# Designs tried in a protein design chat: VH-VL binders against q9yh85r1066to1250. Part 35

Target 1, 185 residues: q9yh85r1066to1250
Amino acid sequence: ASCIVSGYGHYLTFDGFSFDFQSSCALVLCTTIHGACERSDTFPTFTVTVTAKNEDRDTSLACVVKQVEVEVFNYYIVIHRAYKYTVMINNERLYLPLKLGQGKVNIFAFGFHIVVETDFGLKVVYDWKTFLSVTIPRSFQNLTYGLCGRYNGNPDDDLVAAGGTPRFGVTDFVQSWAKRDTFCR
Short names: E, the ipSAE of ESMFold2; O, the ipSAE of OpenDDE; V2, 0.75 times the mean of E and O plus 0.25 times the DockQ between their complexes.

## First folded at step 21 (VH-VL; framework fv_navenibart)

Design j2 (at its last look DockQ between E and O 0.79; V2 from the best seeds 0.76)
Fold by ESMFold2, look of step 21:
Structure j2 (fold): chain C 185 residues (1-185), chain A 121 residues (1-121), chain B 107 residues (1-107)
Amino acid sequence: as target 1 above (185 residues)
Amino acid sequence: QVQLVQSGAEVKKPGSSVKVSCKASGYTFSDYFMSWVRQAPGQGLEWIGGIIPEFGYTNYNAKFQGRVTITVDKSTTTAYMELSSLRSEDTAVYFCAREPGRSYPYAMDVWGQGTTVTVSS
Amino acid sequence: DIQMTQSPSSLSASVGDRVTITCKASQSIDSYVAWYQQKPGKAPKFLIYAASSLQSGVPDRFSGSGSGTDFTLTISSLQPEDFATYFCQQSYDNPYTFGQGTKLEIK
């Protein structure tokens, strides 16, 4: 299954629910880590976070994906559009391509996209501008949270807030998955 | 061993479309970005667009956006470029060219033989 | 679009000469530059990637250098088969763009 972020703040969840939202906050797109004490010994854990930016000369609906963060295994990977063909790995900037953990994580360019792949089937594809996709294998059904939803075949429960409490409308849902460490809206 | 073989020359009228094929052989088709580049008579090279065969994602030069469609058929290892609403300025030799994927920005290391497209009324 | 400005547009030289062709990008593109050779009626032939890395099978009289905005292709001792048109290409951003070409002619 794939979750898509595209131009004009369009989101498509794993279960096929679509919604629109524009925010400059870092948003948790997909995570298997839910709750402060939640751990897993039986499946790989990861978090994908997206940060968008409005272009100040364009229409009010135009935005770009400024930054993508992937936390997986012991790696904290930061991809920023201003630093093409490089990534931050645990606060160290490195040039592509990268093979981490003897192939546990591969990061490379392909055409005009950067790709992060893991040995368990997580795939993050980003075009350095407006398109981001997150693909996960079927084995992660019912194991994911965030803006990409629950991956359980039911789009009606995709809008689960970060605290686990149902929220009124798309705005509350998106803002509940926002990381609010800086000024954003 | 590695080669890209393109379809034959085309003569077209303005306003029509052309579809050029590029058959790849001798390598793992899905591991290479496939580009299309044209060259008008006596002119330089102009990149049209390309496709990631493994993922199906395309990129287009904005100059051709809305008139060009690039596709692949992985089962036949063939790439296609269709250019519509042809004008006399589209008269050129059209090349397919591959670039290694799964790496960093590289060069187009293998080129097809070229397909001459002539647009005249 | 990133403009690639190539100099000179044409060059006359003799066998055995050292030839230098330059290419300037309209913005910094790190080392994401390739060089090609093209003879009339033929597809371009790939020579150099990453500004300075020579493709396998290309004679070592060809070399490339540069980073940022300024790039150079050098042929250290020109051979008869080297008379052709040469293009630089940036591979940094969409669209890929080429220099206008340098036609290398026999004197």
Scores: ipSAE 0.633, ipTM 0.840, lowest interface PAE 1.4, mean pLDDT 86
Fold by OpenDDE, look of step 21:
Structure j2 (fold): chain C 185 residues (1-185), chain A 121 residues (1-121), chain B 107 residues (1-107)
Amino acid sequence: as target 1 above (185 residues)
Amino acid sequence: QVQLVQSGAEVKKPGSSVKVSCKASGYTFSDYFMSWVRQAPGQGLEWIGGIIPEFGYTNYNAKFQGRVTITVDKSTTTAYMELSSLRSEDTAVYFCAREPGRSYPYAMDVWGQGTTVTVSS
Amino acid sequence: DIQMTQSPSSLSASVGDRVTITCKASQSIDSYVAWYQQKPGKAPKFLIYAASSLQSGVPDRFSGSGSGTDFTLTISSLQPEDFATYFCQQSYDNPYTFGQGTKLEIK
């Protein structure tokens, strides 16, 4: 299933729940749950984070994706809108295409998109502008949380905050997945 | 052998639509970005848009936004370009062209033979 | 959009001549430039990307150079089959854009 982030702050979860929100904070789209089931310990862990930016365009407020972060296999991958066709791997800037960990992670440009693929089926696609998609295999059903939801076939329980607590409002839900720092309180 | 074979010439009235096809063979269809480029008589090249066949994600030249639709049929390894609300200035030869999607270089390395679209009243 | 200004628009040369075609981008595009050759009634043919030819069958007399905003296609010794129209193209940003073309004619 795929989770979609599109311009103007539109989100579509793995289970098809749609909501709108604009934030300049780094937001956790998808992260793996530990200990949810016996098989969870055998699966790779990963985290996808997105940072958006509000821009005024032709009298309309557009929300663009400024930065995408992927943590997987002890790689910290940073994709920044301003550095097209490059990525930061553990604080080193490299040019595409890239293969990491003997093919465990494959990063390449496909048309106007950057694609991050893993050997276990994680796919992150970003157009350096307003479109971001995160795709994970069915084996991760009920093993993820974040803004993209639980991936359990039930869109009604997608508003789950960190720690597994249900939230009733989109604002509270999204804010619960914000990484707090000097610029995001 | 790698080939892109396009549909035949079209003659259209202003305001109508045209759909051009591009049949790909001889390579892994989903591993290449498919672009559409046109060339008016005696003029240069103009990029219309493209698609990632594997994902179905499209990119369009803003000049054509709202009038162009690019699609693929993976089962037949065929790409399509539909242009609506045709105008006389849309008269051109339309090309499909593949671009490596997983490797360097980022160039259109194989082209179709072209499809002539004539728009006249 | 990134504008690709190609020069000259046309030139006449003789077999054996050294020919240089230039393209200037309206902004930095790093090395994301491709060159194409087109003959009348035919589709463009990919020649060279950036500063190295990766296309099989392209003669060594063709070479590319440049980075940032200024790019050059050079034919070291013109052959009869090289008379055609040449285009540069940037693949850095949406939309892809081409130079207006250079028609290379026999003197």
Scores: ipSAE 0.875, ipTM 0.943, lowest interface PAE 0.6, mean pLDDT 93
ESMFold2 (binder alone), look of step 21: mean pLDDT 91; pTM 0.938

Design j3 (at its last look DockQ between E and O 0.70; V2 from the best seeds 0.76)
Fold by ESMFold2, look of step 21:
Structure j3 (fold): chain C 185 residues (1-185), chain A 121 residues (1-121), chain B 107 residues (1-107)
Amino acid sequence: as target 1 above (185 residues)
Amino acid sequence: QVQLVQSGAEVKKPGSSVKVSCKASGYTFSDYFMSWVRQAPGQGLEWIGGIIPEFGYTNYNAKFQGRVTITVDKSTTTAYMELSSLRSEDTAVYFCAREPGRSYPLGMDVWGQGTTVTVSS
Amino acid sequence: DIQMTQSPSSLSASVGDRVTITCKASQSIDSYVAWYQQKPGKAPKFLIYAASSLQSGVPDRFSGSGSGTDFTLTISSLQPEDFATYFCQQSYDNPYTFGQGTKLEIK
């Protein structure tokens, strides 16, 4: 299954639910680490976070994906739009392509996209601009939380907040998955 | 032997569409980005767009967005470029070209022979 | 779009000469530049990638250099088969763009 972020703050969850929201905060798209359901004795853990920016040009405002963060195994991977064809790995900037952990994580360019893929089937594809997709294998059904939803075939429960509480509106849902700081909204 | 073989020349009327094929052989088709580039008579090279065969994702030059569709058939290792609403300015030689994927940007290392598309009344 | 400006637009030289072609990008593109050779009626031939790396099967009389905005293709000792048009191409950002070409003619 795939979860998609596209231009102008459009989101499509693993289960096919669509919503729109714009925020400058880092937002958790997909994580296996949350609450009582975060036991991972038999499955790899990961978190994918997206940060968007309204691109303040002199004459127009556009929404781009500024940064994508992937935490997996012992790697903290940061992909930033301003530093094309490089990534930060545990606070060190490295040029593509990368093969981490003897193939546990592969990071490379393909056309106008950067791809992060893992040996267990996580795939993150980002076009350096407005398109981001997160793909996970079906073995992660019912194991994920975040803006991409629960991946359980039921789009009606995709709006589960970070604390596990159902939300009635998109704004509350998105804000519950936001990593707030003094500079973001 | 790595090779890209394109379909034959086309003569088209304004307002119609053309679909050019590019058959790839001698390499792992899904590991290379497939681009389309055109060259009008006596002019330079202009990139149209391309496709990641493994994932199906495309990138288009905004100049052609809405008029061009790039697709692939993995079972026949063939890429296609369809250009619609043809104008006389679309008269050109159209090339397919591959670029190594799974790396960093390298450029287009193998090109097809070119397909001449002539748009005239 | 990133503009690639080549210089000179044409150049006349003799077999055995050393020639230099330059390409300037309208913004920094790191080293993501490729160079191509094109003969009349033929598809471009890939020569150089990453500004300075020689493609397999390309004679070592070809070399490339540069980073940022300024890039150079050098042919150290021209051979008869080297008379062609040469293009630079940036592979940094969408869309890919090419220089206008440099026609290298025999004199």
Scores: ipSAE 0.691, ipTM 0.868, lowest interface PAE 1.1, mean pLDDT 87
Fold by OpenDDE, look of step 21:
Structure j3 (fold): chain C 185 residues (1-185), chain A 121 residues (1-121), chain B 107 residues (1-107)
Amino acid sequence: as target 1 above (185 residues)
Amino acid sequence: QVQLVQSGAEVKKPGSSVKVSCKASGYTFSDYFMSWVRQAPGQGLEWIGGIIPEFGYTNYNAKFQGRVTITVDKSTTTAYMELSSLRSEDTAVYFCAREPGRSYPLGMDVWGQGTTVTVSS
Amino acid sequence: DIQMTQSPSSLSASVGDRVTITCKASQSIDSYVAWYQQKPGKAPKFLIYAASSLQSGVPDRFSGSGSGTDFTLTISSLQPEDFATYFCQQSYDNPYTFGQGTKLEIK
């Protein structure tokens, strides 16, 4: 299933729940639940984070995706809008295409998009502007949380805050997944 | 062998729509970006739009936004370009062209033979 | 949109000549430029991407150079089959844009 983020603050979860929100904070879209799978200590873990920026466009405020972060296989991947067709890997800027970990992570340009894919089926697609998608295989059903939801076939329980507590409001839900720093309190 | 085979010539009235097809064969369809490019008589090349077949994600030239729809049928490895509200200035040869999506070089390395679309009253 | 200004619009040359075609982008496009050859009644043929990526089957007399805003296609020794129209293309930003073309004619 795919989780979609548009540049106008539109979100669509894995289970098809849609909501609107604008924030300049780094937001956790999807992260694996630690300890949820007692069956395999070797199940891959990952985290996808998005940072948006509000821009004035003609007659409306647009929310542009400024930065995408992917943490997987001890790689910290940063994709920034200002540096098209490049990525930061563990604080080193590299040019596309890239294969990391003997092909465990593949990063390449596809038309106007950058694609990050892993050998276990994670796919992150970003156009350096207004479109971001995160796709994960069914093996991760009910093993993820974040703004993209739980991926369990039930859109009604997608508003789960950090820590696993259900939230009733979109604002409170989104804020719970914000990474707090000097500029995002 | 790798090839793109397009549908036949079209003659259309102003205000109507045209849908051109591009059948791909000889390669992994989903690994290449598919673009549509047109060329008016005696003129240069103009990019219309493109699609990532694997995901169905499209990009359009803003000039055609609202009038063009690009789609794919992965089961038949065929790409489509539909242009509506046709005008006389839409008269051109329309090309489909693939571009590597997972490797370099990134140019449009294979082209269809072209489809002539004539718009006249 | 990124404009690609190609020069010259037309060029007459003889077999064996060194030919240079220039393309200038309205803004920096790094190395995201491709060159095409087109003959009358035919689809464009891909030649080179960037400065060093020559398409398989393209003679080594064709070469590309440049970065940023200024790009050049060079034919080191013109052959009879090289008389055609040439186009540059930027693939850095949406939409893809082409130069207006250079028609290479026999002198």
Scores: ipSAE 0.866, ipTM 0.936, lowest interface PAE 0.6, mean pLDDT 93
ESMFold2 (binder alone), look of step 21: mean pLDDT 92; pTM 0.945

Design j4 (at its last read DockQ between E and O 0.75; V2 from the best seeds 0.80)
Fold by ESMFold2, fold request of step 25:
Structure j4 (fold): chain C 185 residues (1-185), chain A 121 residues (1-121), chain B 107 residues (1-107)
Amino acid sequence: as target 1 above (185 residues)
Amino acid sequence: QVQLVQSGAEVKKPGSSVKVSCKASGYTFSDYFMSWVRQAPGQGLEWIGGIIPEFGYTNYNAKFQGRVTITVDKSTTTAYMELSSLRSEDTAVYFCAREPGRSYPYGMDVWGQGTTVTVSS
Amino acid sequence: DIQMTQSPSSLSASVGDRVTITCKASQSIDSYVAWYQQKPGKAPKFLIYAASSLQSGVPDRFSGSGSGTDFTLTISSLQPEDFATYFCQQLYDNPYTFGQGTKLEIK
């Protein structure tokens, strides 16, 4: 299953629900960490976060993916469009390609895309501009939260807010998955 | 033996479409980005676009977007480039070329033999 | 688009000469440059990757240098089989772009 972010703030969830929203906040696309405090040995934990930016100097409205963050195992990975073919790993900038943890995480270029893949089947593909996809194996059914939805075959329940509140609408849903920082409060 | 074998020459009328094939052999098809590059008579090289075979994700030169579609068939390890609404200025030799994936930007290390497409009325 | 300005457009040289071809990018592209050789009626042949690294099977009379915006291909002792057209290519940003070529002719 794949979740897609594309131009003009367009989102397509794992279950096929589509919505549009434009935000410059960091937004959690897909996480296996929701309300739980304990590690699980039945599935790996990860979080994928996207930050978008409206295109400056263009007279038409455009929304680019500025930054992608992947937290998995003991790695905090930051991919920023201004620093092509490098990534930040635990606050250290490194050149591609990278093999982390004896192949637990591989990060590389492929055409005009950067790919992060893990040994358990997470794949994050980003074109340095407007296209981002997150792919997870079927074993993560019902284990995911975020803007990519629940991966449960029902697009009508994909809008679960971060606090576990009922669905109220796209704006509340998206903002509930926003990360707080100095530029997004 | 790594090889890219392209389909034969085409003569087309303006306004029609052409679809060029590129059969890959001798390597792991999904590990390489497949690009299409053209060369008009007496001119330099112009990149059209390319595709990641495993995912089907493409990159296009914006100059051709809206007229070009690049696809792959993984079962036959064959890439295709279809160019529509042909004009006389599309007359060129069209090459497929592979670039190592799973790396940093490397370069096109193996090229097909080229396919001549002639657009005339 | 990143422009790759290649010079000279053509040059004449004799067997045994040292020749230098330059390529200038319209912005910094780090070292993401490749060089190709093309003979008439043939597909390009890959020579240099990462601005300065020689592809396997390419004679060591070929070398590349540069980083940022300015790049050079050098042939240290020209051989008869080296008369061809040479292209640089940037691989930093979409679209891939090539220099317009340098035709190397026999004097």
Scores: ipSAE 0.734, ipTM 0.890, lowest interface PAE 0.8, mean pLDDT 87
Fold by OpenDDE, fold request of step 25:
Order: structure tokens, then C-alpha cells, then sequence
Structure j4 (fold): chain C 185 residues (1-185), chain A 121 residues (1-121), chain B 107 residues (1-107)
């Protein structure tokens, strides 16, 4: 299943729940690391984070994805909009294509999309503009948290806030997954 | 053998639509970006758009935005390009071409044989 | 859009000549350039990417150079089969754009 971030702050969870939100904070889209749950020994852990900003376009205010972060296999992968066809791997900028960990992580570009894929089926696709998708295999059902939801076939329980509190409103839900810093309180 | 085989020549009236197919074989279809490029008689190359077969995500040249649709059928490893509201200026040879992203060198390394589309009243 | 200005539009040369074709991008594209050869009635043929990666089967007499905005395709010693039209392409930004082409003719 795929979780989609697109357009003007449109979100679509794995289970098909749609909501709109605009934030300049870094937001956790999908993570298998949740404070209320122990790490699974069966599946690798990962976290996908997105940072967007609003930009005035000719006809409307677009939500532009500024940065995508992927944490997996002890790799901290940062994709910046401003640095096309490159990525930061553990604070080192490298050019595509890349194969990390003997193929555990592959990063490459197809046309105007960058793809991060793992050997366990995680796929992150970003167009350096407004589109971002996270795709995971069915084996990860009920293992995910974040804005992409629980991936259990039930869109009604996707609004689980960070910390495990379920069924928040959209605003509280999204804000709970914001990474707080000096500029994002 | 790696090859892209396109559908046959088309003759269309202005205002109509044309759909060109590109059958891929000899390689993993989803591992390459598929582009469509056209060439008017005696002219240069113009990129129309492309698609990531695995996901179906598309990129279009804004010049064609709104009247071009690029799709794939993964089960038949076939890419399609549909162009609507045809004009005489759309008369050209249309090519499909694959592009690797997983390895160097970058570029359109395999091309279809081309499909001649003639738009005439 | 990124414009690729290719020069010259046409060129006459003899077998054995050194030939250079230039492509200038309207903005920096790093090294994301590809070169193609096209013969009449045929699809373009991929030649080289950037300055270092020849496509398999392409003769060594073909070479690419340049970075940023200025790029060059060089044929060190022109052979009879090299008379064709050549195109550069930028692979950096949407949409892909090509140079207008250089027709290489026999003198």
C-alpha cells in the first residue's frame, strides 16, 4: 500500500483516509518505532519524515515538500529539494545512484523522481516538488504509525497520535507527529 | 534481446485523438523510466513526457499538459501515449525510449522504431 | 525550461577530421547531459553520458566533455559511418530538452 503527500497539503493514508493539513514543521509520515510498542525482531524499523512549506503559486498556495528524511538500517538519509540527484547519507552528500549496505538500500532517480528502496520492500518516491509517496509491503500491516496511519485496512483508526493516543482530530493528530525544535514548537 | 516495438502509423483528423503503444521486451520493465519523444519532419527532438512503470507516476512536458496521457500495462509490459485535440503541428514521428536510473550511464539507451502520426484535414 | 543551444547547426567535414559539437545550457546542469546520433529514418542512438560514460558498443573516437553550462561532443577521427545528425540532451530538469541538432555532412 501507498501513503501519499501531494498538492496543497493533501494526505492519503495507507488505508485510504484523506485529510488536508499545512505545516512547516517536520512531520513523521511513517514509522515503525512507536513509544507504546516494542521493537519487532521480525521486521526492520524505519522512519520517514517530511518537511514542507507553503509557496505562492500563480493560481494558488502550494505545499512544497522541502525535505524528506528516511531513517533505516542505521542510515540517516536526507533528500533536499535544493539538491536534486543528490542525498545526504549520515551527513555526507553523495550523488545518485547509490547502493548502501550491500544492496539493503538503493537510492536512484527515475526521470524527475528520486526513489529510496530497501530490501524489505520500503519504497519512498519524491519528485523534489510537491509529491511524496511511501509504499510498504502488506507484511507491515498493523506495524506503522504516523500520518500514514496504521495500515490495517481500517481508515477509522488511522488518527493515532504520537504516544499512542488514538482518534484525535486531524489538527491534533498532525501536530502530535511534528518534530519540535526551536522553530517548531 | 532488449527491444521496444511500437504500434503502426496513424492518420488522424484535427481534433481527434491518437494512442500509440510501445511493447517492451528483453528486460525488467519496471526498472527503467519510459519516455515519449517526438520529432516533426525535418525537426529536432521534443520530449513529451514519461512514466515510472512500477508506480505509474508520470511527468509531462507542460507544453502538452492537459492533452497527453501516458500509461503502462505492467502485465503486458506495454507503455501507451495518448494525445488528444490533435493539430497539424502534432504531425511527427513518436518514439518511446527507456532510461535507466539505477546505474550509469544516464540517457535514453533503447528506443522504439517510431510511430508516424499524421494529422491532416 | 532549460534551453540547450547546440552549435553548429550543420557541419561539413572529411573522413579523418577532428569534429567538435558544442551544447550550451541556459543554466547549470552539472554533468547531466546525454548525446545521441541519428541517421535518416532511424531512431536516435545513445552515444555518451556526461564526460566519461560511453554506451556499450560506441567507438572510442567519441568523447564528451564539459560541466555546468558548456558541453562538447568530440569525434577524434571522423569515419564514414559517423555522418549523421547529433543531439545533446539535458537530463537535469523537467522537461527534458534537446539541442536543435547538428547535421554532420561529408565535405
Amino acid sequence: as target 1 above (185 residues)
Amino acid sequence: QVQLVQSGAEVKKPGSSVKVSCKASGYTFSDYFMSWVRQAPGQGLEWIGGIIPEFGYTNYNAKFQGRVTITVDKSTTTAYMELSSLRSEDTAVYFCAREPGRSYPYGMDVWGQGTTVTVSS
Amino acid sequence: DIQMTQSPSSLSASVGDRVTITCKASQSIDSYVAWYQQKPGKAPKFLIYAASSLQSGVPDRFSGSGSGTDFTLTISSLQPEDFATYFCQQLYDNPYTFGQGTKLEIK
Scores: ipSAE 0.911, ipTM 0.954, lowest interface PAE 0.5, mean pLDDT 94
ESMFold2, look of step 21: ipSAE 0.729; ipTM 0.891
ESMFold2 (binder alone), look of step 21: mean pLDDT 93; pTM 0.952
OpenDDE, look of step 21: ipSAE 0.868; ipTM 0.937
ESMFold2, look of step 22: ipSAE 0.692; ipTM 0.869
ESMFold2 (binder alone), look of step 22: mean pLDDT 93; pTM 0.952
OpenDDE, look of step 22: ipSAE 0.876; ipTM 0.940
ESMFold2, fold request of step 25: ipSAE 0.728, 0.700; ipTM 0.888, 0.877
ESMFold2 (binder alone), fold request of step 25: mean pLDDT 93, 93, 93; pTM 0.950, 0.951, 0.952
OpenDDE, fold request of step 25: ipSAE 0.906, 0.897; ipTM 0.954, 0.949
ESMFold2, last read: ipSAE 0.729, 0.715, 0.720; ipTM 0.887, 0.880, 0.883
ESMFold2 (binder alone), last read: mean pLDDT 93, 93, 92; pTM 0.951, 0.951, 0.949
OpenDDE, last read: ipSAE 0.902, 0.902, 0.904; ipTM 0.953, 0.955, 0.954

Design j5 (at its last look DockQ between E and O 0.74; V2 from the best seeds 0.75)
Fold by ESMFold2, look of step 21:
Structure j5 (fold): chain C 185 residues (1-185), chain A 121 residues (1-121), chain B 107 residues (1-107)
Amino acid sequence: as target 1 above (185 residues)
Amino acid sequence: QVQLVQSGAEVKKPGSSVKVSCKASGYTFSDYFMSWVRQAPGQGLEWIGGIIPEFGYTNYNAKFQGRVTITVDKSTTTAYMELSSLRSEDTAVYFCAREPGRSYPYGMDVWGQGTTVTVSS
Amino acid sequence: DIQMTQSPSSLSASVGDRVTITCKASQSIESYVAWYQQKPGKAPKFLIYAASSLQSGVPDRFSGSGSGTDFTLTISSLQPEDFATYFCQQSYDNPYTFGQGTKLEIK
């Protein structure tokens, strides 16, 4: 299944629910780590976070994906549109292509996209501008949270807030998945 | 061994569409970005767009957005470019060209032979 | 769009000459430049990638250099088969763009 972020702050969840929201905060798009509940799980943990920015140079395109973060295994991967064809990995900037952990994570360019893929089937595709796709295998059904929803075939329950409680509106849902800091409120 | 073989020349009326094919052989089709580039008579090269065959993701030059569709058939390792609402200024030789994926931006290392499209009333 | 400007538009030279063709980008493209040779009625032939790396099978009389905005293609000792049109291309950003071409003719 795939979850899509596109221009103007458009989101399409794993289950096909779509919504719009514009935020400059870092937002948790998809994570297998949720709340205080312990899971007995044989599958890998990961988190994908997206940060968008409104750009004023073109009235036709108001929102870009500025940064994508992937936390998986012991890697913290940061992809920033200002530093094309490089990534930060555990605070060190490296040029593409990269093969981490003997192939556990592969990072490379393909056409106008950067691709992060893992040996368990996580795939993150980003065009350095407005398009971001997160793809996960079916084995992650009911194991994911975030703006991409639950991946359970029911788009009506995709709006589960951080901390495990349902939210009733898109604004509250998105804000619950925001990584707040002193500059993003 | 590595080859990109394109469909034959086309003569078209203004307002119609043309669909050019590009058959790839001798390499792993899904590992290469496939671009389309055109060259009007006596002019330079103009990139139209391209596709990642494995994912089906396309990129288009904004000049052609809304008139061009690029697709692939992975089972026949064939790429297609369809240009609609043809005008006389679309008269050109149309090339397919591959670029290595899974790396960094290289450029187009293998080109098809070209397909001449003539738009004439 | 990133504009690629080639100089000269045409060039006359003799066999054995050293030839230099330049290409200037409208913004920094680091080293993401390719060079192509095209003969009449033929598809472009890939020569140089990453500004300075020679494609396999290309004679070593061809070389490329530059970074940022200014790039050159050099043919150290011109051969009869080198008379063609040469294009630079940036592979940094969408859309890909080409220089207008440099036609290299025999004197």
Scores: ipSAE 0.623, ipTM 0.840, lowest interface PAE 1.5, mean pLDDT 86
Fold by OpenDDE, look of step 21:
Structure j5 (fold): chain C 185 residues (1-185), chain A 121 residues (1-121), chain B 107 residues (1-107)
Amino acid sequence: as target 1 above (185 residues)
Amino acid sequence: QVQLVQSGAEVKKPGSSVKVSCKASGYTFSDYFMSWVRQAPGQGLEWIGGIIPEFGYTNYNAKFQGRVTITVDKSTTTAYMELSSLRSEDTAVYFCAREPGRSYPYGMDVWGQGTTVTVSS
Amino acid sequence: DIQMTQSPSSLSASVGDRVTITCKASQSIESYVAWYQQKPGKAPKFLIYAASSLQSGVPDRFSGSGSGTDFTLTISSLQPEDFATYFCQQSYDNPYTFGQGTKLEIK
């Protein structure tokens, strides 16, 4: 299933729940749950984070994806809009295409998109503008949380905050997944 | 062998639509970006749009936004380009062309033979 | 859109000549440039990407150079089959854009 972030702050979870939100904070889209089941300990862990910013357009306020972060296999991958066709791998800037960990992670340009894919089926696609997709295999059903939801076939329980507490409002839900720092309180 | 085979010539009236097909064979269809490029008589090349077959994600030249639709059928490894609200200035040869998506070098390394679309009253 | 200004628009040369075609981008496109050859009634043929990789079957007399905004296609020794129209193309940003072409004619 795919989780989609599109222009103007539109989000579509793995289970098809749609909501709108604009934030300049780094937001956790998807991260793996530990200890949810016996099988979860055998699966790779990963985290996908997105940072957006608001830009004034001629006739509308656009929300663009500024930065995408992927943490997987002890790699910290940073894709920044300003550095098209490059990535930061553990704080080192490299040019595409890239193969990390003997092919465990492949990063390449596909048309106007950058694609990060792993050997276990994680796919992150970003166009350096307004489109971001995160795709995970069915084996991760009910093993993820974040803005993309639980991926359990039930869109009604996608508003689960960090720590596993259900939230009733989109604002509280999204804010709970914000990485707090000096610029994001 | 790798090849792209396009549908035959089209003659259309202004205001109508045309749909051109591009059958791909000899390679992994989903691993290459598929672009559509046109060339008016005696003119240069103009990129229309493209698609990632694996995901169906499209990119369009803003010049054609709203009038063009690019799709693929992975089961038949065929790409399609539909252009609506045709005008006389849309008269051109239309090409499909693949571009490597997973490896360097980039660039449109294989082209279809072209489809002539004539728009006239 | 990124403009690709190609020069010259046309040139005449003889077999054996060294030929240089230039393409200038309106902004930096790093090394994301491709060159194509097109003969009348045919689809464009991919020649080279950036300055490094020739397409399989493309003679060594073709070479590319440049980075940033200025790019060059060079034919070291022109052969009879090289008379055609040549195009540069940027693949850095949407939309892809082409130079207006250079028609290489026999002198």
Scores: ipSAE 0.880, ipTM 0.943, lowest interface PAE 0.6, mean pLDDT 93
ESMFold2 (binder alone), look of step 21: mean pLDDT 92; pTM 0.943

